# Miniprotein binders against F-BAR domain only protein 1 (FCHO1), part 2

Target 1, 248 residues: F-BAR domain only protein 1 (FCHO1), of Homo sapiens (Human) (o14526r1to248)
Amino acid sequence: MSYFGEHFWGEKNHGFEVLYHSVKQGPISTKELADFIRERATIEETYSKAMAKLSKLASNGTPMGTFAPLWEVFRVSSDKLALCHLELTRKLQDLIKDVLRYGEEQLKTHKKCKEEVVSTLDAVQVLSGVSQLLPKSRENYLNRCMDQERLRRESTSQKEMDKAETKTKKAAESLRRSVEKYNSARADFEQKMLDSALRFQAMEETHLRHMKALLGSYAHSVEDTHVQIGQVHEEFKQNIENVSVEML
Key: E = the ipSAE of ESMFold2; O = the ipSAE of OpenDDE; V2 = 0.75 times the mean of E and O plus 0.25 times the DockQ between their complexes.

## First folded at step 1 (miniprotein)

Design T1
Amino acid sequence: SPKIEALKRLVEFLREILDLAKEGDPEELKLARQEVEALKKRIEFLEKYTGDPEEVKKLEEEIKRLEQEIEKLRSELDKRGS
ESMFold2 (binder alone), alone request of step 1: mean pLDDT 71; pTM 0.586

Design T2
Amino acid sequence: SPKIEALKRLVEFLREILDLAKEGSDPEELKLARQEVEALKKRIEFLEKYTGDPEEVKKLEEEIKRLEQEIEKLRSELDKRGS
ESMFold2 (binder alone), alone request of step 1: mean pLDDT 64; pTM 0.458

Design T3 (at its last look DockQ between E and O 0.04; V2 from the best seeds 0.00; counts 0 for: pae E 21.8 > 1.5, pTM O .508 < .8, placed apart)
Fold by ESMFold2, look of step 2:
Structure T3 (fold): chain B 248 residues (1-248), chain A 81 residues (1-81)
Amino acid sequence: as target 1 above (248 residues)
Amino acid sequence: SPEKIEALERLIKFLEEILKLAEEGDPETLRLALQEVEALLRLIEFAAKRTGNPEAIEKALEALKEAIEAVKKLKEKLEKG
């Protein structure tokens, strides 16, 4: 009984518990990443549309008025900023597709994880059922031994002694079979526990690697876009300096 | 037994956290969480019985009952979405 209890929740199973809890966090983290990227893509698209609107406003300015050269500088800058943010929107939308595809892969892996947990629980249930047989079989055997000794001391007929000996031998065989079933169930349980723990550890490692790659892609896309935005701003400053007072 | 009761309580807390996140998540997160919650329910039921403690078993069964109701609501939400 004590041995049965120690196999699943004792010190031996601490790593299994930790790994299983960690694996359950994976799909939540994937969803949170997709939501974050989606919100950022919405922000970038909104900015792109706002800059396109400002470009249209700049185009509708008074072409023959004193501010025409300045309005053209605003138009060009607004158009280029709209394009920068639109491109980032597209990169983020593509990245969301990568995150969703990974989410589909996670579903397949987690289905196998669920099957392993169910299989491991089934093995524990089998072990529990067989372990309940051991005390019963042992008690039956002890009772047959006590009956046989009692009849021996009472000087009972040879026929009764032979009958008691047969019952004791049958109980011994039943006990032997129960021990064999217990040992088999225990070995199956231990193997399934180790296999499940290894699977959960591999799943967590794979998840962390894939999430790191997705975050790297996000960071690269943002970096590229911000470099382009800086170039647009530098051009804007130069264009402003090139507008003479006579042009205004 | 005290070690088994503490492990059981950790699993119940983990189940409750996943259910809260699932209730707030979109259909994809909800579907994934439902698969994991159902497996975790079976693990908690078995772990509770192994404590041999009637009070711990009763508390775990009450937590499982509440989780099963939450799963039903989440499955309805998933089918509507």
Scores: ipSAE 0.000, ipTM 0.083, lowest interface PAE 21.8, mean pLDDT 76
Fold by OpenDDE base, look of step 2:
Structure T3 (fold): chain B 248 residues (1-248), chain A 81 residues (1-81)
Amino acid sequence: as target 1 above (248 residues)
Amino acid sequence: SPEKIEALERLIKFLEEILKLAEEGDPETLRLALQEVEALLRLIEFAAKRTGNPEAIEKALEALKEAIEAVKKLKEKLEKG
């Protein structure tokens, strides 16, 4: 293999496969993120509904007796928690729309990349084919040179020497053509590989920025809800503390 | 090329940012972030090989080493959580 092939592609186009594989993982991670957020939203909605039921249970508490005010505290807190989780559900559902929209944009970008991938793979195939012929043409030329030198040492007839020289010249020309084809195929491959690699890097960088932003939005939505939940818990504690034994 | 070095530096920066997000996330967010980190590592490795610049390669290798250790710790955290 050429130094370039080994350096940029490794064995059997490894470098190109690495980049192309990374690009292929983009839509997968986007889908997985959407699926995760959807499941989380479903859990939050279910929890919200459960808390709303718990609120109703608290409202069915005995209105008579000293414990009655505490049932109201439970009801209010359960209702507030239900609302917090419902709001998170809404935020996550909106985020899913953003993830899905991004997924659609990725698909459009990936379709445009297919042509470049095909072109690069074709250039690799051409280079591989030419690379296999080059050693053979070189060996043939060397063998003809050796034959010509042998005939010279053996004091062969001028007619035979002229025939050997003609064969050597033909082998040299064949080698030259093989070298030219190799250089051309290599240059085309190098260009296409560089262009593809830069594009794939840019795609991956862009993908990672989007994924970061989506993850940030998710984290922020969860954090905001946790802050609200924390407030509800603090209010619950305060409300309990405000219910004196004397008021009970 | 300068462009390749710049690209490598951006990839390293994104790796650091994704790792930070992973550390702060829930287990599933962490899993998703780790997938992106693994993708970045592959790109950094590739970019390092392409630069042919010893200094850029050394910097990339250092970043890769640190990232690998971070990924190991994060995977252990995910497995224990």
Scores: ipSAE 0.000, ipTM 0.176, lowest interface PAE 13.6, mean pLDDT 75
ESMFold2 (binder alone), alone request of step 1: mean pLDDT 82; pTM 0.760
ESMFold2 (binder alone), look of step 2: mean pLDDT 82; pTM 0.762

Design U2 (at its last look DockQ between E and O 0.03; V2 from the best seeds 0.00; counts 0 for: pae E 18.4 > 1.5, pTM E .404 < .8, other shape alone 2.738 > 2.5, unsure alone 64.07 < 70, placed apart)
Fold by ESMFold2, look of step 2:
Structure U2 (fold): chain B 248 residues (1-248), chain A 80 residues (1-80)
Amino acid sequence: as target 1 above (248 residues)
Amino acid sequence: SKEELEKLAEKIEELLKRAEELIKGSPREVWELLREIAKLEDEAIRLAEETGNPEVIMEALEAVYELIRKISELRKQGKD
């Protein structure tokens, strides 16, 4: 392979692979996010069930004993906490639906991306082929010029000089055609590569913005639950203070 | 900050000037331009995160994407 072809070929393959790999990561990241949220929802549901069991234990205490008012405070707090975590479970399950819908959109986008990659690679192959022809055509033309000069210096017949001139003109035309083919193939490759790169950049930007929005929804749901848990704790503290010693 | 936004504007102007030469340039020059665009995009995103004002940075990103669109349009016209 010539110096020009090897230099050009190496740059093209490396850069294109990097761009394609970035776009391919989108669906993987989306699936990983869904799995993460699903695990968090399972953790929250388990916590909710555990709190509900504690509430049941608090209601199983001695209902007529002096400690009954405090057991009721535990029961109410445990029930409310269980409900907080159950509601977060439901919010996370709804968010998983949003993540999976986005995943379906990505599948369509990736089919189009695959088709575009194939078209761009076809243009790469065309350019590679014509790039190898150009140095050969140049060398042939130079060799014809050298042969023509040698025959001129040797004082050869006009017949042989005319034959050498014809060969040089034929080599010059072949070189011109090779340059035209190269320019055409290069223009096609550059257009397809740029179009693909612009599309891959836009796809990656859209993906990152959508993922950030999904993470924002996750953070908001957790924050809302955190606020509710704090309210339950303040009510718990206030209910304890409101229980009189005479009631105990 | 303001200084970094001015630096982004200078890079956008450089890319605009190079866009007209991309029609005539080599595939290596196309790759270099794409790398510069990616770096500029990364800087604009970092500035949005640091300033907490993404609207100004998104305007700069829109200018970068307009340059990308212009490059694609110039290559299509040159091919015809």
Scores: ipSAE 0.000, ipTM 0.095, lowest interface PAE 18.4, mean pLDDT 71
Fold by OpenDDE base, look of step 2:
Formats: C-alpha cells, structure tokens, sequence
Structure U2 (fold): chain B 248 residues (1-248), chain A 80 residues (1-80)
C-alpha cells in the first residue's frame, strides 16, 4: 500500500505539483494579458491611422458647392476619432509596461518560493522512504503471528513456543518503530505542506488582485476613450444640424 | 477499543464523502480536509497504541491508507 505521501504526492509529487502548477500559471496569465493588450493596442493604432486617412479623403472633397461645409465636418470628426484611438493606443502601451513589470515581480517571488518547494519535496522523499519500510514490517509481524499460531496448533514444545513468542514480540516492536518513524516523517511533511499551501494561496490571491487591478485599468482606459468617441459623435450630429439647408 | 477505531474509520469515511464535493475545489480546501483526515489518523494510531495491540494498529493503518488511496483516486479524476 502506498502511504499518504505516496498517494498524494507519489514519486511524481502530484499533489504538490498541482499547487505548484497553479502558482506557475500566474506568470503565464500575466504574459497572456500583456499579449492581449498589445494586440488591442495594435488594433487601435491601425484604426487611428485608418481614420486619419479617412480625414484626408474628406479633405479632398470638392471645395465648391453647398456640400463643402459637410466635408469639413467629416474631416474634423475623423481627425478627432483618430486622436481618440491614438490616445487609447498610448494608454494601452503604458498599461503593457505595468503588466510586464508585474510579471517580473512575480518571477522574483516565484524564485523565493522555490526554496520552500525543495524543502517540502525533501520531506516527501523522507516520508516515501519510511512508508516503504512499514508494509515490510507489517508483513513480517503477520508472518510471525501465523507461525506462532501454527506452532500452538501443532502442540509444539514450550521452549519452541517461547522462541516463537519472542520473535513475534520483536516483530511487533519493529512495526511500532516503523509506525513512529512514519508518524514523525508525516508530521514534518504536513507542517511543510501546510506552510507551502498557505504561501501558494497567498501568492494566488495576490496575483488575482493584481490581475483584477490591471483589468480595471484596461477597462477604464477603454471606457474613457469610448466616452470621448461618444462626444465626437454627438458633436458630429450637432455640426450637421448647425449646417442649415440655407447655408448650403 | 476496536469499536473506537471503527468509529474513527467511519468518521474518516464521512469526511471522504464530503471531500468528494470539495476535491474539485480550491487546493486549500482539499488540503484542509486532508489535514482533518490526518488528525483522525493520528487519533486512531494513538488509540491503537494505548491498547498495546499491534493488530489494532495495523487495522487502523489499513483503514487510513485505503481512505488516502480513495482521495488520491478522486483527485486524479478531478484533473481529468
């Protein structure tokens, strides 16, 4: 039978690897967020440049005739939209720097946690080693009990019975010592595992708080730009309304 | 007594059943449940030691190891 350390952690340390894997995903998520924001910034920059070209197209409108003032409204609005998207691009580029800086801080924190990981893995190895001895001690005790019971049934000499009893007592004492060593190794593992689990949780909670803050900054930057875009659209409508048919 | 160890084994099984719902939960919640199971294991071992009967210790350890095996299997299934 594989023991607590072997079942939860095994030779492959599956239980500890799960916790440690979750912590390793933090820097990955941070990088993916930076990549996502970078792609958004590129889209916004591309849109800004396209709007600037559209403004130039509007400026090439026929300067003669009653529709000419409306081309200026299109030009001004397109330029304002181009500027709004360019400003968002800048805000997102600055946010990417903040995300990357946070990613570097995470890597530093993760390196410090590596020492704790090693200590916990060492405790797992000690527990695994002791756990392998316990089944053998158990089997030896059972075999001695069976041998003693056989000798009792065969009505063997008292001297042989006393020898068998002495062997059974020694096997029982060896089993007890194996249990004590297991309990000691387990207690050390449990303490180290607790300390590691608490630290990993604190790291994850801290990571999630930072990620939420970065997402909040992203959302705020986009929202502010959308408010400005909305204002440009409203100004565009007002400027069209202010161009009376009589002024055309 | 043997009956006290059986009662402790039953309590561990109850905690295991509760852990089935939480095994897909946070690593911390799973760990807290495992810690409670470990405390019950330690209590079972102490009771077995107090009886002075190595067979009782062996039965208690078997019950605990089987429970740990079940938890490990459930954790593997929770990853798939």
Amino acid sequence: as target 1 above (248 residues)
Amino acid sequence: SKEELEKLAEKIEELLKRAEELIKGSPREVWELLREIAKLEDEAIRLAEETGNPEVIMEALEAVYELIRKISELRKQGKD
Scores: ipSAE 0.011, ipTM 0.285, lowest interface PAE 9.3, mean pLDDT 76
ESMFold2 (binder alone), alone request of step 1: mean pLDDT 65; pTM 0.487
ESMFold2 (binder alone), look of step 2: mean pLDDT 64; pTM 0.475

Design W1 (at its last look DockQ between E and O 0.08; V2 from the best seeds 0.00; counts 0 for: pae E 19.2 > 1.5, pTM E .611 < .8, copied fold, off the site)
Fold by OpenDDE base, look of step 2:
Structure W1 (fold): chain B 248 residues (1-248), chain A 80 residues (1-80)
Amino acid sequence: as target 1 above (248 residues)
Amino acid sequence: SPEELKKLEEEIKKLEERVEELAKKTGDPEKIEALKRLVEFLREILDLAKEGDPEELKLARQEVEALKKRIEFLEKYTGS
């Protein structure tokens, strides 16, 4: 705990920067996920458009001749594939909105957490200041006790003894106040540190759960589309098989 | 020296004014109260230093510098 306080209030506020950076990592990962899904959606849209062009190419096949029915099979399958990939594009675009919405909620939570971190840093500084005072106040009291005992041994005048006693009493009161302030500052620091640590943990767990849910939605959307693509491929095979040589 | 004590007293007074200005800007009563307690603590150290203890004077200087850095930190982050 003392080491943490010293690092927080050194010449460079490295402790605060570390906490602030850890708080910023969550929103960054959320944005990166949104960017990744966006790139995937763009790829799927591009593929959909390419399949739609392939369908047009198939439609330009000679309508006359034995191979003509197979061109229609190619056209229909290419159109269906284009639609599957377009639907995935839509699903991914909707998922991006969900990711971005989560990112906005996360930023609000992180703002609140930043305020708490500042409060904890405040308690660290109070504790640091009071912690430096306590040894000095103790040393001063001990020195005054030693001086008083020296004067007693030297058979000093009652007036000087009374003056030494008054100084020792004041030093004792100062030490008492320093101890009370230290205990109060320590208790406040410990409470705020514990609360901050618990909040950071809860935020991380919550973030990971949300990210896992978003990834689950991504995976499900891709899987569902692949099932549909698989169906289009099976239909394509069946349609070819149904085109007899006699019908060509 | 009496002049050093007077200089410390003026520095503490300036820090009090900066704490009051921070109080008006932040609206956080807990932070304000913490800063007020630090200022009160500096006043208590200064009062002990006024009794002629050179160690208390040295301590008062250190705590004034520490509080100055803290106030500067808070001023930087409350304006952002």
Scores: ipSAE 0.018, ipTM 0.241, lowest interface PAE 7.5, mean pLDDT 79
Fold by ESMFold2, look of step 2:
Structure W1 (fold): chain B 248 residues (1-248), chain A 80 residues (1-80)
Amino acid sequence: as target 1 above (248 residues)
Amino acid sequence: SPEELKKLEEEIKKLEERVEELAKKTGDPEKIEALKRLVEFLREILDLAKEGDPEELKLARQEVEALKKRIEFLEKYTGS
């Protein structure tokens, strides 16, 4: 049978529970993504500073003379690598702003979602309560009918018969109201559960699509930087070849 | 706020115990399971209130009180 058909509404609310739990994980996942990207940006910034320090060492670390042109090649390459990683740091910091902006949007959506969850839980509570009370209303009515039958067989006074009839009619009215409350609670429950499930499913799909887009931006930023690093390495190799042995 | 959250969590724990006691007396396991799931949903709402503002805590408190009244009614009907 269909996932959203009988299984979802029938015996258990597994589908609703699973969807709601997944939706609640969304803001947690967004915060974790921001924290991960922040740590990666810190790693890149540390690397950039280390390469800048290495460039300074190439300028001052050891001898002048025959190796000076080769140390200059190291200095230039190290400076350019430091700049590549600093640029990635800045791109990641910009991406963190996008993630946090999405997180702020999620807070607004979750406030609306919390209001709906409260309403849906009330509908579940009402249905559960009235479902337990209906059999008791039926038993009370049946007992009044049996009392009325007993008095009829015992040939009791007309006044007592009229009182018993009145009690039976009041019990019948109570039973009818209990049935009406059950039907109303069942309809309300089914409507709210379906609406909530559809909304939570749409929210989860939108969340996953947005998170994939953010990860795509992360991947693109890293890819751009890696291309630039490759260019620095090729320039490094060419600069080494351009230094002649006679100049050394 | 932290004190209110702790008090609310303790009330939910007590409601769980009361629902379990009712489960052995009513004879309809599905209805009692529905009440147990409602208590579980209230715990999730409490978790959301920990992340949210005072408005969310107030809503969670209102729903706990509504469940408390429902359980109290069922206990009086069943237990005299």
Scores: ipSAE 0.000, ipTM 0.108, lowest interface PAE 19.2, mean pLDDT 75
ESMFold2 (binder alone), alone request of step 1: mean pLDDT 77; pTM 0.698
ESMFold2 (binder alone), look of step 2: mean pLDDT 77; pTM 0.693

## First folded at step 3 (miniprotein)

Design F8
Fold by ESMFold2-Fast, scan of step 4:
Structure F8 (fold): chain B 248 residues (1-248), chain A 80 residues (1-80)
Amino acid sequence: as target 1 above (248 residues)
Amino acid sequence: MTRYEVTLTVPEDKLDEFLRLAYEIAEQFGGTVELIDRSGNEVTFRITVDSEEAAREIAQRLWEALREAGVPVEIRIHRE
């Protein structure tokens, strides 16, 4: 059972528009995610470039100094950190491509959705038009029936009775056609409203699943990089310990 | 066979009016009407039919009647 399929959307025409508005926000959130990841990638790139410059400072240390082996340890660690952040930059740039590719697919789905929304709104207009005709047909039929009964009580001529009967039969046929049109328009309206509600729910669920998967990829890339940074730091500590005091 | 339920909650003072309407509409679609709860100043009843189209039409007609009476609308359709 779906939430939207359980609720009768024919009761809430404004609910249809509210749901459609929510669905239309999907592509906006996809673009916002791409923009966020792009800014995050810029931070990583900036860090990488800054670390590469800092590494040169360690490389320019006096080669013949007693501290030279420790400057080398610092240079190696700084270069490896710069590389970790550069690799994360590249992973995030690849993820942006995935987000944008999903955005393109999403826009195609939304184009089809828009066409179906137009169809649903057309059904609303058809139902509205037919609904205005039905009370008039009922009133006319009732009036013809009352006229026929009045003439019967007045002992009117056979010619007048035949005319009244013909008018009543024509009014009955018009009412029958109006009821059939109303029932058909109502069925089409209700079906399209329900189908639209279920489609909107499916689109929102699919979008949320896609966004969660993209965020999962983001989280994995960041986590993998943090693990690598931790390994670089452990190596840094071990390299410091491995420098002999006799070399100083 | 799949059955569909239309559940409706109305004020106690409107029960007779809406039960009559529910029976009339349900009869048109071969459905059954059942009063399932009475609590405070509200009563809940259920209409059971064997098609989704009939359930939607019943719900719509009841919603229109509730709107005309100025009663807050709460109608649910369930597949049993």
Scores: ipSAE 0.000, ipTM 0.079, lowest interface PAE 23.7, mean pLDDT 75
ESMFold2 (binder alone), alone request of step 3: mean pLDDT 70; pTM 0.609

Design F9
Amino acid sequence: SKTLVIRIEGVSPEQAERIREIAERLAQENGWTVTFERHGDTLEIHVTGTSDEDLRRFIDEIIRIMEEEGIDYEVEWRES
ESMFold2 (binder alone), alone request of step 3: mean pLDDT 73; pTM 0.669

Design Q11
Fold by ESMFold2-Fast, scan of step 4:
Structure Q11 (fold): chain B 248 residues (1-248), chain A 103 residues (1-103)
Amino acid sequence: as target 1 above (248 residues)
Amino acid sequence: DTDEIQRLLELVNRALEILNRAIAGDPKTMWDALREVARIEDMIIDAAEHSGDPDTIMQALDALYQLIRTVSEIRDGNEDTVKRALEIVREALDVAQRLAEEG
């Protein structure tokens, strides 16, 4: 992974735009995760409801009295499986709430960051503007100086020399202000760019850590449910073995 | 650095003292002096653009303005005066060039 600071400085502000775009995509990926988990929860809920119906079928009217213990084994197992999947559905619904809560907090953090981002973009625009104006101010100043030299060579009146001197002084002051603005804009730009790069890197790292933690919770919930399903199945096999052939 | 910029300003000030007394007998010598002065002007502008320090910027601009004004006030100077001015200007350019290469 390239350092955000190094990428940020590349291609005359292109790095800033790329990093900022990446940061803005964070909330979208958070919503997409919530949508995925919601679909997964629906699958579990559907399974649970289907198993509950199947369990009811097993519990009603066995055709042979001697088969009653085996139908009871099916009913108990089916009910427990329905409950396992219903419990997973509830765990996933709770996880969706956690994901959405994180998403809300993430959006608030991004909104607070917007003022700093706007400030950085303003610094970029200011620097661009003064960078374009500085050469023009410099050229005007130099032209005024050259005009003074030309007039002196042409045996010009004192009044015309005084006018040229005044124009040169005004051009010098304009150039001084342009240089000051350029230096201030450059310093402001450099500092804000560095601050923004570090902030964007921290935000992306924090987002990735949160997403990994949420996926970890998902994995744990699924794993726990699979363990419970395995236990239900083992009980099912055991209960079949416990039915005596002598009773049939 | 600021020390090298200060040396450049000192050399420019010495050039200004000599140019104020210049009487040119040879147009080529006067033109050479103006060409060297223009180079120093560019170096001063570059220093101002990169300093960030308002006092340094103002000192550089003041030196630039005084240099330009003095040049514009020169009439025909004698050859020795212009030659000495050119030597100081060339020395200032050497300092400025060394500053740009090391700075």
Scores: ipSAE 0.000, ipTM 0.074, lowest interface PAE 26.2, mean pLDDT 68
ESMFold2 (binder alone), alone request of step 3: mean pLDDT 63; pTM 0.511

Design Q12
Amino acid sequence: SPRTLWEALRQVADLEQLIIEAAERTGNPEAIMRALEALYELIRLVSDLRQGDEETVRRALDLVQEAVDIARQLIERTGDPERIQDLMRLIDEALRILEQAIEG
ESMFold2 (binder alone), alone request of step 3: mean pLDDT 60; pTM 0.493

Design Q7
Amino acid sequence: SPERIQDLMRLIDEALRILEQAIEGDPRTLWEALRQVADLEQLIIEAAERTGNPEAIMRALEALYELIRLVSDLRQGDEETVRRALDLVQEAVDIARQLIERG
ESMFold2 (binder alone), alone request of step 3: mean pLDDT 60; pTM 0.486

Design Q7b (from Q7 with A15L A60L A96L)
Amino acid sequence: SPERIQDLMRLIDELLRILEQAIEGDPRTLWEALRQVADLEQLIIEAAERTGNPEAIMRLLEALYELIRLVSDLRQGDEETVRRALDLVQEAVDILRQLIERG
ESMFold2 (binder alone), alone request of step 3: mean pLDDT 60; pTM 0.443

Design Q7c (from Q7 with A33L E41M A47L)
Amino acid sequence: SPERIQDLMRLIDEALRILEQAIEGDPRTLWELLRQVADLMQLIIELAERTGNPEAIMRALEALYELIRLVSDLRQGDEETVRRALDLVQEAVDIARQLIERG
ESMFold2 (binder alone), alone request of step 3: mean pLDDT 61; pTM 0.470

Design Q8
Fold by ESMFold2-Fast, scan of step 4:
Structure Q8 (fold): chain B 248 residues (1-248), chain A 103 residues (1-103)
Amino acid sequence: as target 1 above (248 residues)
Amino acid sequence: DPEKVRELAERIQKLLDEFKRAVDGDPKSIWDALRELAKLENEAIRLAQELGNDELVMKILETVYRAIRLISEARQGDPEKLDEALKLVEEAIRLVKELQKRG
């Protein structure tokens, strides 16, 4: 039954390895998300700093009297846009901390998962070993039975018959123990494979939910910034309209 | 005790029938085949011990073991061996019925 067992769980082990490989990609995607958000935050920070410089240029506008109020409008608008993007930068930096915190918790869960995987693979090896030994135990028992029958036919001594009977009983006991070990090893293997598959599925689903929630936070932060930018733009237009025009 | 021998033979017959049904399915039924095999071996060994390793019982065990080897070979990529394995299971069932008649 060694070949039967080997063929059977070779297929099951392949499926297990595929699922486990997928699970191991989780922490990698978490790190990639943090990296993406970090680059996005850098873009916002760069914009904020550039707008702050424009504000300084507006503040240094020539004292031409008529045009001075317009430089103030540019300065105020530039300062407010710089602040909007700086606020988004800080929100994204906080989100990165959330992503990394989730990553740390994920690694702890994955460490426990790895220990359980080792246990499952140990069960595979135990089943393999028992499966390889079982056919030998079966053959030994059958051979002892055949030897006993041959001795009976040959009308051998009682002493030789007693020896053959003892060997046959020992072989039967050994076979019974091997079958019991096989059944126990198979049940353990089956249970651990099922448990592992369910755990892998749960881990993947949980990871996807966490990633969606983090992306939702990213979207909300960006949307809030768009609302603020719209408000700054409306104030900019209103400030232009409020500048009086007087010619002498 | 003839009644005890018949009871054990009937249990082996039931396990052989269940084994045949499990093996007759797709590869996904292999788990069921392994489970039935373990039960069959334990009952067959009990019967063998009760009958002092009777020749007929030994033929039953050997036929079942040969069927298992052919099932394994068929699953590796030789489907033609599966028909041979099922014929051996049917032969084992026939041998068990002969044993039941003896009592």
Scores: ipSAE 0.000, ipTM 0.353, lowest interface PAE 13.0, mean pLDDT 77
ESMFold2 (binder alone), alone request of step 3: mean pLDDT 68; pTM 0.617

Design Q8b (from Q8 with A44V A67L A74L)
Fold by ESMFold2-Fast, scan of step 4:
Structure Q8b (fold): chain B 248 residues (1-248), chain A 103 residues (1-103)
Amino acid sequence: as target 1 above (248 residues)
Amino acid sequence: DPEKVRELAERIQKLLDEFKRAVDGDPKSIWDALRELAKLENEVIRLAQELGNDELVMKILETVYRLIRLISELRQGDPEKLDEALKLVEEAIRLVKELQKRG
């Protein structure tokens, strides 16, 4: 019967649902990214606070004697390291704001997309409806034709022949309209499915590009901090070397 | 209207030729074939109305409906069904040519 047609249409609709579901996962990944960065920022803030406490320990070291200048070197280094991690915390907090702002833009785009999806789903329903009616219209027309032919062969009364002819003509007109409606519904369905598929692909590509850019910002902030940490350590080595071992 | 009948028969013949090329040339164009069948059905119905359900036209319509039914039952990549479809198209073409020869 209509297995191929029904299967083909169902497959197209299923594909649409799968693609749309994938698109809807975008905002979830955006939220997850914000959560990840937030936890990472907390780690940096915790480190910064711990290093600040460590700096106080260095400050409370024995204030007199040969080793005193080295406690100052530890204090300065610890303070600078704490600041590096505090600055990273701030940068990550700023990045979280960027992620959340993108999330808001994404939700607006998804709202518009949902409205357009309704139009596509309406086209699916229209096509489904006309597909269900078409076989009945065909059968009715063929039955009217068969009845008219039978009456013609039996040389029935003119009144009965006229009635049969009228019924057949009406069935033919109805069938023609159903076929034209089906063709229009199919063309509309095909176009909207194609438009939706392209839109979903564009949305996923745009999302991936945005996420990559945000991860790039994250990587850059971390890298910048690592460079600064390296500079602090280089300064630390120089400060140690600058402490004179000569007592006179 | 003999001129109208001739024009409709020519359109039907053209659509059948196009459908045969679509099915014969590329099996994956079955989707396109279904769209052509809908156009064919519409034109054959118009011809039937014009000729008052002429016997030959009714045979053409029945052949088109058999073709639609066969294509609708076709699983993707079913070569035996595609061959049967081509035979039905050739039968429809033969019937249309017979109609054209009548005048």
Scores: ipSAE 0.012, ipTM 0.496, lowest interface PAE 8.6, mean pLDDT 79
ESMFold2 (binder alone), alone request of step 3: mean pLDDT 67; pTM 0.614

